# Designs tried in a protein design chat: VH-VL binders against p40593. Part 6

Target 1, 148 residues: p40593
Amino acid sequence: MIHPLIQRLTTTLGYPLLDADGLDRQVRTQPFSVLFFAGDPQRFPEALDVAVILPELVKAFPQLAPALIAGADEARLQGRYGFSVWPSLVFLAGERYLGCLSRVLDWGEYLERIPAILAGENEDLPRIPVLSPESGTPSCSPMETSES

## First folded at step 24 (VH-VL)

Design dd5
Fold by OpenDDE, last read:
Structure dd5 (fold): chain C 148 residues (1-148), chain A 120 residues (1-120), chain B 112 residues (1-112)
Amino acid sequence: as target 1 above (148 residues)
Amino acid sequence: EVQLVESGGGLVKPGGSLRLSCAASGFTFSSYYMSWVRQTPEKRLEWVAEISGSGVSWFFPDSVQGRFTISRDNAKNSLYLQMNSLRAEDTAVYYCAKEFRSGKYYFDYWGQGTTVTVSS
Amino acid sequence: DIVMTQTPLSLSVTPGQPASISCKSSQSLLWSDGYTYLNWYLQKPGQSPQLLIYEVSNRFSGVPDRFSGSGSGTDFTLKISRVEAEDVGVYYCMQSIRWPYTFGGGTKVEIK
């Protein structure tokens, strides 16, 4: 069961609940997104604090389209963004990863860090290599038969 | 043939609630995103809500977010719009609309609409 | 939100004459997939909207060849080569590149 404080984001505030297909639509249609990866609140109690903070962050940064990741899709979608700490807020510009804020932070830290994330100033974000499908066309280099 | 039939429109007071229904036929309902689009008395078209084929993901404009809920029952080929905290500006004909195909964010078929009037 | 501006607001056309409707968007409707997400709808009197043109220039099934769409970026045009009595109604452009999806204010086409 989804914890009532987390469920309030979708049922009361009308935030999208995103599966993999919904996430693809979110990033296609929204200029900026903040994705809430809550995790299990029994394992990560801070998820409840972030669930309370997220609506206030959205008021402070109205350019952010909020969404909750569906619990069944969290593990799969975590792999897309490469964070390891729960809960996490993932920030996107369309499909482009901007950064993440993990655990619960102080309000002042959110106000300081989010503008920098949105500005793309995080030089140190590993460029998630867009796995271009390596067209592994095996370049069969012709073996030069050395005629000795 | 694709058919969409809306119902549940009526007269309601400001702050009231109403539930719209749309019965779908002639296509694999669960395979398509569905939307609600309204037309104001001034004939302006406004997108109101969207829901994924699975019913897991939904989206709203700011004008109705937190007041409206979209849902579907794929076993009944039915789409729903729960409207709460209704306002005079919510007065419109509400259309059920089918997405054209996967990954295409426009509508190929619309219902005949159901009228919602919010008045004191 | 993306603002969609249609011109003219109304058009009175003699049967057999051409008609042209303009739609302008406040930002480009070209997406990274190479498609432009501009669509046209016709609402005939007493009916629901029906899809006419999708992705700028593609006629929907059953749409006569007298209808054509063109344009790029922010400027789009719907043309009717020879207006018929059945073409009477309100035409709407729609963008579907961003949420919320937005429509033009409509262009009313009437017969003289």
Scores: ipSAE 0.844, ipTM 0.909, lowest interface PAE 0.5, mean pLDDT 92
Fold by OpenDDE, look of step 24:
Structure dd5 (fold): chain C 148 residues (1-148), chain A 120 residues (1-120), chain B 112 residues (1-112)
Amino acid sequence: as target 1 above (148 residues)
Amino acid sequence: EVQLVESGGGLVKPGGSLRLSCAASGFTFSSYYMSWVRQTPEKRLEWVAEISGSGVSWFFPDSVQGRFTISRDNAKNSLYLQMNSLRAEDTAVYYCAKEFRSGKYYFDYWGQGTTVTVSS
Amino acid sequence: DIVMTQTPLSLSVTPGQPASISCKSSQSLLWSDGYTYLNWYLQKPGQSPQLLIYEVSNRFSGVPDRFSGSGSGTDFTLKISRVEAEDVGVYYCMQSIRWPYTFGGGTKVEIK
């Protein structure tokens, strides 16, 4: 069962619940998104604190469209953004990854870090390697047959 | 043939609640996003809610967020809109609308609508 | 929200004459996928809205060839080459690039 504090985000506040298909639609239709990856609140009790903080962050940063990731899709979608710590708030500009804030932070830290994330100033953005199609010319390095 | 039939409209007082239903036929209901769109007395069209084919994902505009919920029963080919904390500005004809297909953000079919009147 | 502005508010047309409706968006409706998310609907008197044109210029099934859509970015036009009595109603443009989806205020087409 989803914890009542997490469920309140969708049922009472009307935040989207996103599966993979819903996420693709969210990032297409919203200029900025904050995605809440709650995880299991029994394993990560800080998820309940973030569930209380998130509505206040959305009030402070009204340009952010909030959404909750569906529990069944969390593991799959975690792989898309590469975070390892639960809970996490993932920030996006459309489809573009901007950054992540994991665990619960102090309110002052959210107010300091979120503007920088939204500005794209976070140097620690894992450069998703744009797989430039390197024309892998197979350099067939000739095996030097050492004649011994 | 695609058919969408809305029901559940009526007169309600401010702060009241109402549940709309839409019965769908003529297509694989679970494969399509569905929306509610309302038309005000001034004939303005307003998008109200959207739900994924699976029913997992849903979206609202700020005007109804936290007051309305959207759901579907794919076994019954039915779409629902639960409206709570109704306001005078929610007075409209409410249409059930089908999205054309995945990744195509337009409505190909609309129901005949059901009228909701919020008045003291 | 993206503001959709239609002009004119009303148009009275002699049967067989052409009609033109303008729709302007406050933001570009071109997405990174190369599609432009502008659609046109007609609401005939006493009926629900019906799809006419999707993605700027594509006629929906059963829509007569006298209807055409054009435009790019923020400026769009619906044209009717020869208005018929059955074309009477209110025309709406809609954007679907961003939430919330937004409609123009409508253009009423009447016969003279």
Scores: ipSAE 0.816, ipTM 0.895, lowest interface PAE 0.6, mean pLDDT 92
Fold by OpenDDE, fold request of step 25:
Structure dd5 (fold): chain C 148 residues (1-148), chain A 120 residues (1-120), chain B 112 residues (1-112)
Amino acid sequence: as target 1 above (148 residues)
Amino acid sequence: EVQLVESGGGLVKPGGSLRLSCAASGFTFSSYYMSWVRQTPEKRLEWVAEISGSGVSWFFPDSVQGRFTISRDNAKNSLYLQMNSLRAEDTAVYYCAKEFRSGKYYFDYWGQGTTVTVSS
Amino acid sequence: DIVMTQTPLSLSVTPGQPASISCKSSQSLLWSDGYTYLNWYLQKPGQSPQLLIYEVSNRFSGVPDRFSGSGSGTDFTLKISRVEAEDVGVYYCMQSIRWPYTFGGGTKVEIK
């Protein structure tokens, strides 16, 4: 069951709940997004604090379209952005990764860090290697018919 | 043939609530995004809500976000719009609209609409 | 939000004559996928909106060849080569590149 404080984001505030398909649509249609990867609040209690803070961040930065990642898709979608700490707020410009803020931060830290993230000034973002699908072209080696 | 039939419109007071329904037929309902689009008395068209085929993902404009909820029952081929905290500016004909195809953000079929009037 | 501006507001046309409707967007409707997300709808009197043209120039199924769409970036045109009595109604352009989806104010087409 989703914790009531996290569920409030979708049911009361009307934030999108995103699966993989919903995420693709979100990044296609919104100039800037903040994605909330809550995780399990029993394992990561700070998720509840971030769930309370997120609406206030959206008021402070109205250019951000907020969304909650669906719990069933969190593990798969985490792999797309490469963060390791829960909870995380992932910032996007369309499909472009801008950065993440993990755990709960002080309000002043959010106000300081978010503008820099949105400006794209984080040059030090590890380029997630786009795993180019290895086009395993099966090399059909022609069987040399040895004429004996 | 694709058919969309809206119901649940009526007269409601400001601050009231109303639930709209749309019955869909003639296509694989769960494979398409569905939307609500309203037409004001001034004949302006306004997108109101969208929901994914699975029903997991939904989207709203700022004008209705936090007041409206969208849902679907794919087993019943039904789309719903729960409207709370209704305002005079929500007065419109509400249409159920089908997305053309996956990844195409426009509507190929619309219902006949249901009228919502918010008045004191 | 992307603002869609249609001109004219109304058009009175003699049957068999051509008609032209302009739609302008406040931002480019060209996406990175190479598609332009402009669509045209017709609402006939007492009916629901119906799709006419999608992605600038593609006629929807059952739409007569007298309808054509053109344009690029921010400037788009719907043309009717020979207006018929059944073409009476309000025409709307729509953008779907960004949320919220937005419509033009409509152009009313009448017969003289």
Scores: ipSAE 0.833, ipTM 0.904, lowest interface PAE 0.5, mean pLDDT 92
Fold by ESMFold2, fold request of step 25:
Structure dd5 (fold): chain C 148 residues (1-148), chain A 120 residues (1-120), chain B 112 residues (1-112)
Amino acid sequence: as target 1 above (148 residues)
Amino acid sequence: EVQLVESGGGLVKPGGSLRLSCAASGFTFSSYYMSWVRQTPEKRLEWVAEISGSGVSWFFPDSVQGRFTISRDNAKNSLYLQMNSLRAEDTAVYYCAKEFRSGKYYFDYWGQGTTVTVSS
Amino acid sequence: DIVMTQTPLSLSVTPGQPASISCKSSQSLLWSDGYTYLNWYLQKPGQSPQLLIYEVSNRFSGVPDRFSGSGSGTDFTLKISRVEAEDVGVYYCMQSIRWPYTFGGGTKVEIK
């Protein structure tokens, strides 16, 4: 069953829910996309916090066309992008991967990292990311903070 | 072998509603994206909606967004178009069309069409 | 939206003679996957459209080999090597590279 906060994004706010073919159509059409890989909210409860925040992120960055990824397709589509942690927001320019942000971040961190991701949109980066098999901090991870 | 049969067209006044149906046979209905395409009295062809095989993904051009709803019932091999807030410019023959497959999107089979006339 | 422009708007052809229809798009129809998303349809009198050519030059199942498609980028051509009575109708080009999918205005082919 789809959690109501995630369902709100598609049914109330009209964000597309994309299977693999739908993603291909989205990237051919939209200059910039933000893709929400929510995962299973029972296992990844931060997905609910991201679901609440995502509409505000789109307001702050209106060039982004938001979409959700259908749960049945998440693992297959995750292999196209460089993240290993759910939830994740994946940022694209057309079909070009720009970067991702995993888990939930503080608002100030979104305001810092999203512009940096979008500013790199013209870089000649691989369009199909390679996932790191090693442990550690994936490229999409939240900003590290030390606690003294 | 592939058959698509539309129904539900008719005469309606501006602001009215109609629901179109398309009965499909001769292929695994749930495996394919389906579309509605309309042909205006001026003979222009316009794509108006598409829906994924599972029905979870759907798309519309801006001209009908918010007024039309597309759905499917895979158990009945049926595709639907709910048209609300109809306008004179929605007058057309509406075709149900089958899309080919992943990444190579074209309409390989079309139904016979059903006529919608919006007139006061 | 991608504008698709067909020329001519109408053709009158002596039976057995060739016909050629031009379709030009306002943007390239070549995608990074190597495919060019240009298709041709024929609508015979009193019938619905039927697929004729997909991806520029591939004949759909059952389409006679007198039909051929060519072109690249933004400039495409449909040729009928010898027009027959059954070829009468309106020909449409169509792009499927991006939403909204759009069609050309049509080219009516008649027999003289």
Scores: ipSAE 0.394, ipTM 0.753, lowest interface PAE 2.9, mean pLDDT 86
Fold by ESMFold2, last read:
Structure dd5 (fold): chain C 148 residues (1-148), chain A 120 residues (1-120), chain B 112 residues (1-112)
Amino acid sequence: as target 1 above (148 residues)
Amino acid sequence: EVQLVESGGGLVKPGGSLRLSCAASGFTFSSYYMSWVRQTPEKRLEWVAEISGSGVSWFFPDSVQGRFTISRDNAKNSLYLQMNSLRAEDTAVYYCAKEFRSGKYYFDYWGQGTTVTVSS
Amino acid sequence: DIVMTQTPLSLSVTPGQPASISCKSSQSLLWSDGYTYLNWYLQKPGQSPQLLIYEVSNRFSGVPDRFSGSGSGTDFTLKISRVEAEDVGVYYCMQSIRWPYTFGGGTKVEIK
C-alpha cells in the first residue's frame, strides 16, 4: 500500500519511480535530476511534506527532472550519496552527484540551498567533521572527491 | 527458445479502450525489462512503453503519457498494455519486445504483433 | 527528442553486390561510459523486426558476417558485403541513449 500523496507524484504528475537500473536510464536522459528518497512514511512522516512540496520545487527550478526511488533500492543507493536521514532529496547533474537535502526545510532555505547545489557550491562545503561527533548527524553533503 | 505472443488487438472507435497482452516463454521473464513498440501504417517504428523486470518502474513517451498504462504479471509470464482515450493516430501493429540486456542494448526479441485499428 | 535520419529510403541491389545504409542522429549517441547506443534492426517481408547489430558494430547471435556496422558520434553506416535474397526487407537504426528511444525512418532493400 503506498500513501496517496506519494502515489499522486507517479500516477497523476507522471514522475518516474526508479529502481537501480531505472536510475541509469534517468541520468542518461536528464541533464539534472532531483531524486526523492521517501523511506517509509509511517516511520518518517516528513516524507509526506516533501511529497507536497516537491512539485513546487520543480516549478521553481524547472531544469530539475524529478523522480522517486523504489523502496527496495533505497539501501543500495543511500551509502553512495552519504545520507542517513529520511526523507532526502538527492541532486544530480547527469550521473554526477551534486548534493542532497534531508528532512523538510523552510521554503526560503530551499531557495538558498538548491541554487548553490546546482552551481557547484558543494566543492566549497565544509566536510562532515564540522557537524560531528554527535549522533544523528543529519547533514547531507557530498564527499569532495566525488565532484568534477 | 524465446517466444513472445501478443493478443487483444482489434477495431475500436476513437475515445475507446483496448487491453493488449503478451505471453512470454523461454527466458526468465522477471529478470528483463520489457517494452511495447508500435509500427504505423506508414511503417514507422515508435517506442511506446517500457517496464522494469519487477514491474515497479515504467516509462512512456509524451505522445501516450496519461493514456497508456503498462503492467506485468511475473507469475503468469505476461506483459500488458492498457490503452485508453484511443485516437486515430494510435492505429498500428503493436509489438511486445524483450530488452537485450538491462540498461544498454535494446530489443533482442519481438513478438508477431497484434493490430489495433482506431476508426469511426 | 533525438531525430534519426536514414538514407537512402530505398535501395535496389543486384544479387551479390554490396549495399550501404547511412544513419545520422541529431545528437551524439556516445555516453560517458564509453558506449555508443546505436542499434540496427531488419524487418523481413511479413515478419516482425529482428536485432541485427548492437552498439554500432556488434553482430547479434546468428547474424552472418556479411553484415557490418561502423561509425561514431552522429554518423553510422550498415554494410552488407554481398546481398542475398534473405537480406531483403526494411532496415532501421535505433538510438537507445535517451528516452524516448527513437528509430530511423527505414531503408527498404530489394533485389533487382
Scores: ipSAE 0.399, ipTM 0.758, lowest interface PAE 2.9, mean pLDDT 86

